# Ledger of designs, part 75: VHH binders against o75319

Target 1, 181 residues: o75319
Amino acid sequence: GNHIPERWKDYLPVGQRMPGTRFIAFKVPLQKSFEKKLAPEECFSPLDLFNKIREQNEELGLIIDLTYTQRYYKPEDLPETVPYLKIFTVGHQVPDDETIFKFKHAVNGFLKENKDNDKLIGVHCTHGLNRTGYLICRYLIDVEGVRPDDAIELFNRCRGHCLERQNYIEDLQNGPIRKNW
Short names: E, the ipSAE of ESMFold2; O, the ipSAE of OpenDDE; V2, 0.75 times the mean of E and O plus 0.25 times the DockQ between their complexes.

## First folded at step 5 (VHH)

Design a1 (framework vhh_4orz_3; at its last look DockQ between E and O 0.07; V2 from the best seeds 0.00; counts 0 for: pae E 11.9 > 2, placed apart)
Fold by ESMFold2, look of step 5:
Structure a1 (fold): chain B 181 residues (1-181), chain A 120 residues (1-120)
Amino acid sequence: as target 1 above (181 residues)
Amino acid sequence: EVQLVESGGGLVQAGGSLRLFCAASGRTFSSYAMAWLRQAPGKRREWVALITSGGRTDYADSVKDRFTISRDNAKNTVSLQMNSLKPEDTAIYFCAAKYWPTLYGSYDYWGQGTQVTVSS
């Protein structure tokens, strides 16, 4: 049926929780209609996502979907108890201030409402790497005061793949500070 | 307003063990994530271990398998058991607390620190 995103098979499905944060990153799960072009061991559905999170002894409390498309899965495929938020994020370019603000607002709101539990914020784009890594690192830098290189190193280690896009890396390292409004 | 006071520091031979304690006072201790950080002379402060309000723990790679963080919400204490100590573990150790866990960035409350010295 549907086209598998380019190089999607090359990425680990789910990373590890980033220590000291509430973040976990993963590649986009694919609904069952995509499985016609996948070997059984290559499948990564919304159900597989939740099974892998539980295997790590974690629980998702929010999913932030950064893709600029709605073709990969339907929010209805997610458990009703897990809030879902789509933030349309253009690929290939550094996210604009509106997108960064929406991400910060969503994270801050989650943390306020979930201060008495350890549920995680799951963040994904298509590969769970460049847009996902950028926004997570931007949050850590701007809100938590983490040095850019330390944020990038933490993300890369926990995702299991290094950030690839040089314009994102350059903006994180040397670009303007984005205030929390 | 939460006040944190560390204790249990001292001088110990390499390969030895030491247990640090952090006593907390003030507001409900059980709602905070608690952490230990350390600072060696001339170095930046680095995190060591974290324990969430729910009891989940994380450790810096350099101390994993040697250090154990734990908390007692009834007594408002957090402790750090340090085994197989090395001279490189020599530092001032700080207890810190925050509403949500983070290994980086700011903590809401800090103790004064306790010195740990590991001799060769």
Scores: ipSAE 0.000, ipTM 0.293, lowest interface PAE 11.9, mean pLDDT 86
Fold by OpenDDE, look of step 5:
Structure a1 (fold): chain B 181 residues (1-181), chain A 120 residues (1-120)
Amino acid sequence: as target 1 above (181 residues)
Amino acid sequence: EVQLVESGGGLVQAGGSLRLFCAASGRTFSSYAMAWLRQAPGKRREWVALITSGGRTDYADSVKDRFTISRDNAKNTVSLQMNSLKPEDTAIYFCAAKYWPTLYGSYDYWGQGTQVTVSS
């Protein structure tokens, strides 16, 4: 139903652009039907997302939704000019190689098609932290050749929250590089 | 702020080898992507080689299989081994650094450059 995700209120709605990248992370926006269960200052809708991005003088060029449900908002709630990509990603476990590949492919495709602009890739799961952080860091490590600790630090700083899942952190720090193609 | 100082340039005959070094200041060297670029007289500056903070490398097609970029994070140095040098490799070679993750684009810090001359 329309129950608010656990701990959803505890996280900043939108992070900052990750310097040197096109990534920005945020928690899942909630459609209007959730507002009756929230205080006005707690509300974070798709519209609010875009307003907050604009306040940062940024523009979204792609949204990657990593949640494992479709109950939070509809793609129709987004502007038509911003493509929406769903990658169903199970929580609490390290994403499988297929999921990682899908994410990498989507990011690479976006970068190829958006070389002439500075639009951002918005990535979110439920809280915009663990699954989101893992996949962004995994990309930076595997594709961009960034040191794992640097990738994690950058993400944590920009999101305003630190990755919490030890299995994610361990995999990023010590796990193998995943296939890029 | 990071300061970069190149060394190792000089005159060499075609077919010869040189090794360039770049010493970086600061305590966060391991977090920087490092690159070598070169500029020949009357030409634009061009990218030569890149090494990520994680140690992955990339090369321009013109130098691939002849040049090797490497780094020593313990010594805060990046090097460029240049083999099978050609007259067209003659240029001022620059060391450049960029903090975190993007490997391509603009660099944050530059060395003064070192002259490499390859005679025929």
Scores: ipSAE 0.022, ipTM 0.409, lowest interface PAE 4.9, mean pLDDT 92
ESMFold2 (binder alone), look of step 5: mean pLDDT 83; pTM 0.844

Design a10 (framework vhh_4orz_3; at its last look DockQ between E and O 0.01; V2 from the best seeds 0.00; counts 0 for: total charge +5 (limit +4), pae E 12.7 > 2, placed apart)
Fold by OpenDDE, look of step 5:
Structure a10 (fold): chain B 181 residues (1-181), chain A 120 residues (1-120)
Amino acid sequence: as target 1 above (181 residues)
Amino acid sequence: EVQLVESGGGLVQAGGSLRLFCAASGRTFSSYAMAWLRQAPGKRREWVALITSGGRTNYADSVKDRFTISRDNAKNTVSLQMNSLKPEDTAIYFCAARYYPSYGTKYDYWGQGTQVTVSS
């Protein structure tokens, strides 16, 4: 269906690049069928995503979609030059080790293949906040050795919204390091 | 393997400035993210500043707007301009390198460090 996700309108469509990283977070873009239910200024399509990224003088090199549905947009709606990766991630619960591993593996693979450019890894869930923030922060903490509070603060600042889920925050701050390989 | 050598440390009064330098060996300098970290007596090593291979920078909150990290790929050097120094900035400062950027303390290559002392 083309039902607008709950609270989707409340979030900034696209965050800022996280300085020192290749990450940028955004809320899920919606295909044209959703536009009938939105005011013009509320619309955020795959095309709009790329326009907004370009306005920031950035370029996407990969999109990681963490939503647990495929109803929002089709990979075919994206430019052929930008790889699309789906990692089905259940909402409201801390991602399992397999999901974390898949995310880390995807990021590392991208970085290895894109050593000579500055293209971004675009990550989104529904709102581009909780699942997205958790996995990005988990990567920074586990792989980069970033302090949990610093990772969270950096993500929040760049996304323009703060992580909302206490279980995610608690796991990031006090949870165990997940296996990287 | 990359070898790093720091220089520019010393004694300075509060409010003063210092510029640290780090010289890197090898031909692959431009491919590495470079960072400055510091360790005060009795404290853990902490991340201070980062510059990616692409030239993007980030800073710890404690040094933001006071310190500036820069790199010269032609000279294989990274520098840290430290302004408005405080006694709390007293530490051994380390240059570090890693292929991928890090906000933490996980780096692949390290210098020996240079002492910075800020007197009140």
Scores: ipSAE 0.179, ipTM 0.632, lowest interface PAE 2.1, mean pLDDT 93
Fold by ESMFold2, look of step 5:
Structure a10 (fold): chain B 181 residues (1-181), chain A 120 residues (1-120)
Amino acid sequence: as target 1 above (181 residues)
Amino acid sequence: EVQLVESGGGLVQAGGSLRLFCAASGRTFSSYAMAWLRQAPGKRREWVALITSGGRTNYADSVKDRFTISRDNAKNTVSLQMNSLKPEDTAIYFCAARYYPSYGTKYDYWGQGTQVTVSS
């Protein structure tokens, strides 16, 4: 079924662009079939996502969907001109090296193809927080050389919620730099 | 790295149907956008259909509503169902893969192609 993900209502729908990066994070948009379980003001559809991005004077050039399911919305709910990439990411565990590589590869490919514009990479998991924050920070640390604590603080501030999973935070702060790109 | 092998080509009468298959090998099939392209004798290669890693499909106008692209990530296959075939669909059909979706002809990996011939 179409049950609302646990605590989904408690998170801001869309964060702010992370300054100095091409990233913006958000919680999973929910297709129309979920709206029966939501008050009108609680709705956050794929259309709502794009409206909120435009309200920030930004434009999405890629959506990376990290959820381990396809039930929240269909890719056809997105504008046909916006590339969409699904990276199945197991929750609760630090993402494995293959998942980290797929994410880095997608970001690097986007940056090369979009060097002449300022379009954003939208990243989401279910809540747009733990898996999303981990992979964004992992990229900033490993590829851009950002200090772990600076990457985490930037993500938390721009998302509007702090990373919650301690194993992710500890891996970002104290784990090895991954040289897999 | 992905290796692609096409099959299912052949001779078919106009108005008929044919199903092409592309078997992929390699660790990352589920992350790739997959496409079919075709090249008729003396013509440029043209894009036919695309399916993203997440299942979004797009079609060239010339084949829209007649062709259907699909994928099976568990079996590492992509297929192209071709209905209402016309002589102008005669071409070598190529399976191609790209990690970041592209709706043009620029792909990272290519099969060797399978011939489709549609007789009048």
Scores: ipSAE 0.000, ipTM 0.238, lowest interface PAE 12.7, mean pLDDT 87
ESMFold2 (binder alone), look of step 5: mean pLDDT 83; pTM 0.852

Design a11 (framework vhh_4orz_3; at its last look DockQ between E and O 0.28; V2 from the best seeds 0.00; counts 0 for: pae E 4.8 > 2)
Fold by ESMFold2, look of step 5:
Structure a11 (fold): chain B 181 residues (1-181), chain A 120 residues (1-120)
Amino acid sequence: as target 1 above (181 residues)
Amino acid sequence: EVQLVESGGGLVQAGGSLRLFCAASGRTFSSYAMAWLRQAPGKRREWVALITSGGRTDYADSVKDRFTISRDNAKNTVSLQMNSLKPEDTAIYFCAARYYPYLGTKYDYWGQGTQVTVSS
């Protein structure tokens, strides 16, 4: 059947908008077929995602899905007015330069097309934490010029959970600036 | 709190040059991206140039290769060198600051503006 991803229940569904940015991070929404194994308060569907964003007085203008699979929900479960982009991102290694470039390109394209509104870029992997946090922080460091520790602190605070994988943290803090934007 | 004061505006002939200055006072200037924007009579403000806290520059297509933005963090100033000026460059020029040069939707601090008039 539709097994709940390991530890998925342990994470807050949606973070808070990262102040001064267009980013909001969340864990992967799960379509209705997964709800057989969930208590009502544990459910987090695509509809729940949009309700929670609206409760924060925000609006999504793009969803970037970093998972390797489409088993959790279908893009058709999202409003047609919200662009959806899949960027396959390996989960056990620091993302390679091609993946980082794709992420930066997507963000920069969104900013150009949405310069006259305040819509958000929603980013998720399975848990909305390690891959999601890495790529958001990599963008903040490389493109926006944010100090690594400040980027990490901002992400952790707004997601509501700290980045966990040390190889990601080490690369953000001490790795090279990637000038691929 | 950051205060921004522009100077260096004036009347100049087409083809001429002018340098604008923006002096920042108050808190740390070096943490902010700095930008110049302009507003011609009856038009909405348009972005002209930007320099990040790290020194990366970017320009509107209409001024690329004619204008140069620079910053001096020791003196808390930003300048805009404007060469090959055209009547279309006539506007009030504003200095502005934002923390995130590309992600931000609004500028956090604004100057009062300085008038640039380019005569034919």
Scores: ipSAE 0.168, ipTM 0.606, lowest interface PAE 4.8, mean pLDDT 90
Fold by OpenDDE, look of step 5:
Structure a11 (fold): chain B 181 residues (1-181), chain A 120 residues (1-120)
Amino acid sequence: as target 1 above (181 residues)
Amino acid sequence: EVQLVESGGGLVQAGGSLRLFCAASGRTFSSYAMAWLRQAPGKRREWVALITSGGRTDYADSVKDRFTISRDNAKNTVSLQMNSLKPEDTAIYFCAARYYPYLGTKYDYWGQGTQVTVSS
């Protein structure tokens, strides 16, 4: 269906590039069928996503979709030049090791194949905040060796919203490092 | 703006040891990944060692098990303990810093370098 996600309107559509990384977070874009339930200024479609990225003088090289549904938009709504990866990620709980690994693998693969450009990895869940923030921070902590508090602060600042889920924050700050391979 | 100043370089015989230091200015030292690089005469600058903001270390194969990088966030310093030095370790050694993650090869700040000479 075309039910607007709860609190979806409360979040900035697109964050800022995280300095020193290739990551940018955004909330889920909604396909045209949702527009009738939104004010014009509230609309955020796949097309709007790309326009906003362009306004930041950036370019997306990959989209990682962490939502647990496919009802929000279709991969066909994206440019053919931008690969789309779906990682079904359950909300409100810390992602399992398999999910974390899939995310890390995707990011590493992208970085390996895109050494010659500065294209971004766009990551989103429903709000582009908790699941998105966790996995990005998990990557920075586990793979890049970033201090957990620095990773969290960087994400929050760039997304324009703070991670809200205490279980995610606690796991990032005090949880074990997950395997990278 | 962060300033980096190296010290501890000098002349040493093969098999000897040196400890290099790098002092950083600013209040955000703990957020930087710190690295040592070196440049020998007529050669390209090469990466030697790195320590992330989280304390993870990495080394070039040529110095692995001989060199140790460490940091003191309270003193805003990074050090390089160099043991079992070889003539081929002769170079200008540079301290470098990168803010947050270690993605990419570009560093944000550089020191002036310190000369290390290892005699046969």
Scores: ipSAE 0.238, ipTM 0.650, lowest interface PAE 1.5, mean pLDDT 93
ESMFold2 (binder alone), look of step 5: mean pLDDT 85; pTM 0.864

Design a12 (framework vhh_4orz_3; at its last look DockQ between E and O 0.08; V2 from the best seeds 0.00; counts 0 for: pae E 12.8 > 2, placed apart)
Fold by OpenDDE, look of step 5:
Structure a12 (fold): chain B 181 residues (1-181), chain A 120 residues (1-120)
Amino acid sequence: as target 1 above (181 residues)
Amino acid sequence: EVQLVESGGGLVQAGGSLRLFCAASGRTFSSYAMAWLRQAPGKRREWVALITSGGKTDYADSVKDRFTISRDNAKNTVSLQMNSLKPEDTAIYFCAAKYWPTYYGSYDYWGQGTQVTVSS
């Protein structure tokens, strides 16, 4: 249905580009049917997403949707020029190796195909924080060889909110590197 | 501001080994990717090895399996163990640092370089 996700209003709609990366995180945009339950200033639609990205002088080249539902918006609500990838990711638990691999593969594929531009990979879950932050940081740690604390700090700073789930943080800081291929 | 100082260079016979060191100033060493580059006379400077802040390593094909880059964050040092040296390895070797988040672009800080000469 059109139920607004819990605490959805508490999070910034769109973060900042993570410097030195192609990542930007945002909370889930909501399709028009949700607007009747929101104040005008609370609305954040797919269109609003692109407007906010543009305001940052950036351009999305890929959207990775990590939500475990399809009720928030439709891929058809996005421009045809921006590919959409769904990776169903269960909340509140550390993503499994398959999910991590899918995410890494998608990112690597994008980077390979987009070497000639500076388009961003937009990543979101419901709040664009925990699942989103984990997978982005997992990528930076496993693939780019970044220190876990640096990855987490960078994500938190750019998203404007800190990762909240201790199990995610603990896994990033002390967990094993996951398979990259 | 980070200062880098190389040491350990010298003259060695082909097939021999050398270990280069680079000492870094500053309190944020652990957040830097560290690299070794070299420049031979009349040639362009070339990348040799990299170690990320998290300890991931990469090597040029020409030195792979012969050279090993490592770091000690407690001592703010990066090392290059060079084995099975060849005359072609003769060059000035430079230590370089790049602060996260980019590791493969231009480097932020450079050492003065240390001469490595491999004789036939």
Scores: ipSAE 0.025, ipTM 0.408, lowest interface PAE 4.0, mean pLDDT 92
Fold by ESMFold2, look of step 5:
Structure a12 (fold): chain B 181 residues (1-181), chain A 120 residues (1-120)
Amino acid sequence: as target 1 above (181 residues)
Amino acid sequence: EVQLVESGGGLVQAGGSLRLFCAASGRTFSSYAMAWLRQAPGKRREWVALITSGGKTDYADSVKDRFTISRDNAKNTVSLQMNSLKPEDTAIYFCAAKYWPTYYGSYDYWGQGTQVTVSS
């Protein structure tokens, strides 16, 4: 159903732009049908997302949705000027090489198409933390050559919450560089 | 395809100021994020300041409020105003460019560097 995702209220809605990158992370926005289950100050809709991005003097140019479901909001409710891409990402395990490749391909394509502007890639899973943080950090490590600990620290600071899943952290720190792009 | 040339380095006493310049050639400068990095002898290269293609700036904590990065798209230059210099600022300063900003050594184009020496 349309229940509030577990622990969703515990996370800041939107992080800060990660300096040195085009990334911003956020938790899944919830469409109007969820708002009866939320206090007014707890609401975080697609409109709220874009207002918060504008308040940071930023602009989204792509949303990458890592969830397995469309129940939280409909892509049709997003501004037509902001491309939307869903990359189904398994929640209990380190994302597989195909998922990592799809994420890198999407980011690289965006960066080439948007080299003449400063628009951001918005990335979310349900909480905007573990899957989101893993894939952003994996990109920074494999493609940008960022040291694992520095990538993790940057994500944690800008998201406002630390990565929680130890298998993700272990893979980022000690796992292989993925040469799939 | 893109060449970066730094200038403005030199010797200065602690508390003094210098202004570094980076001249770019080859491609549309306005599309690049630009950064200054530095490397002291025997140490790792470290990020100092960046400016996005849109003009947003950010600084390492050690130089915040003392250094100012700016860009002039008409002249294809980026500069670094360095005030209140300390001996710890002694390093080779590199200009670097990428289509997007980064805090690490993953830039597409690099200058050869310019030496800044701050004496007591």
Scores: ipSAE 0.000, ipTM 0.198, lowest interface PAE 12.8, mean pLDDT 86
ESMFold2 (binder alone), look of step 5: mean pLDDT 83; pTM 0.843

Design a13 (framework vhh_4orz_3; at its last look DockQ between E and O 0.65; V2 from the best seeds 0.00; counts 0 for: pae E 13.7 > 2)
Fold by OpenDDE, look of step 5:
Structure a13 (fold): chain B 181 residues (1-181), chain A 120 residues (1-120)
Amino acid sequence: as target 1 above (181 residues)
Amino acid sequence: EVQLVESGGGLVQAGGSLRLFCAASGFTFSSYAMAWLRQAPGKRREWVALITSGGRTNYADSVKDRFTISRDNAKNTVSLQMNSLKPEDTAIYFCAAKYWPTRYGSYDYWGQGTQVTVSS
């Protein structure tokens, strides 16, 4: 259905590029069928996503979709030049090791193949905050060796919203490093 | 005021060793990745080694297993142990700091560099 996700309107559509990284987080874009339930200024479609990215003088090279549904938009709504990766990620719980690994693998693959450009990895869940923030931070901590608090602070600042889930924060700060390969 | 000051450079024979030091001040050192880069005459500046804020290290293929980067957060220093030096290692070596330890983006702070010369 075209039910607007709870609190979806409360979050900024698109964050800022995380300095020193290729990551940018955003909330889930909604396909046209959702527009009738939104004010014009509330609309955020796949097209709007790309326009906002362009306004930041950036370019998406990959979209990682962490939502646990396919009802929000179709991959066909995206430009053919931008790969789309779905990683079904359950909300409100710390992603399992398999999910973390899939995310890391996707990011590493992208970075390997895109050494000659500065295209971004766009990551989103429903709100582009908790699941998105966790996996990005998990990557920075586990793969890039960033201090947990620095990773979290950077993500929060760039997304314009702070991670809300205490279990995610606690796992990032005190949880074990997850397997990278 | 941010400062990065390199030391330890000099002349050494091929096969010899040197240890470079970089003293940092004016920023939260423990939050930054530290790197060594080098520039040989007539060549582009190239990355040599990096140590993240979390202590993980990475090396260019050309120096792997010969060079070791380390840091002391209590002293705000980063060092580069260079063993088995080769003439092709001759360059000005720069200390640099980056808040985010990714392979991408620019460094936030730079030292003035120290000359390393390896003779045949």
Scores: ipSAE 0.024, ipTM 0.461, lowest interface PAE 3.6, mean pLDDT 93
Fold by ESMFold2, look of step 5:
Structure a13 (fold): chain B 181 residues (1-181), chain A 120 residues (1-120)
Amino acid sequence: as target 1 above (181 residues)
Amino acid sequence: EVQLVESGGGLVQAGGSLRLFCAASGFTFSSYAMAWLRQAPGKRREWVALITSGGRTNYADSVKDRFTISRDNAKNTVSLQMNSLKPEDTAIYFCAAKYWPTRYGSYDYWGQGTQVTVSS
């Protein structure tokens, strides 16, 4: 169906580039079929995503889609030159070690392949907040050695919304460092 | 004004040691990752070592076990101890700062560089 995801309208479409990283987070873009249920100012399509990125003087080099469904847009709606990767991420619990590994592997692969440019990794789940924030922060903590509270603060500031799920925050702050990369 | 000022460069014989220092001012030093990069004659600038805001260290394979990066948040300094130097280590060495670094990519602040020359 064409149901607008619950509370999707409440979130800023696209965040800001996280300084010193290659990450930018956003909520899921919605294909044209959803627009019948949206006011013009509420629309956020795949095209709108790329326009907003260009307005920031940035360019996407990879989109990592963390949603469990493909109903929101088709990868074919993206420019063919932008790689797309889906990592099915369960949304009700801290992502498991396999999911964390897949995310880290994708990011590290992108960084190696894109060492000669400054393109961004776009990451989204449904709202671009909890699963997205968790995996970005997990990467920064485990791979880059960022302090948990600093990673969370940076994500919150650049996304424009704070991480909401307490179990994710608790695991980032007090959970084990994963060396699975 | 943000400043990164390197010191400690010079001429040294192969097999010798040298310690570089970088003094930082004008930003919240403890919140930034600090790195050393180098540029050899005719080569692109390359990453050498990094120490995160959390204190984790990482090294390029070519310098691992010979170089040690450290930081002193009370003095706003970062240093690079270089042991067992080789002629291939000859380069201008730059101190750089990044809020949330990847190992590759742009740095927010740069020093002017200090020359290290290793004689055979």
Scores: ipSAE 0.000, ipTM 0.160, lowest interface PAE 13.7, mean pLDDT 87
ESMFold2 (binder alone), look of step 5: mean pLDDT 88; pTM 0.891

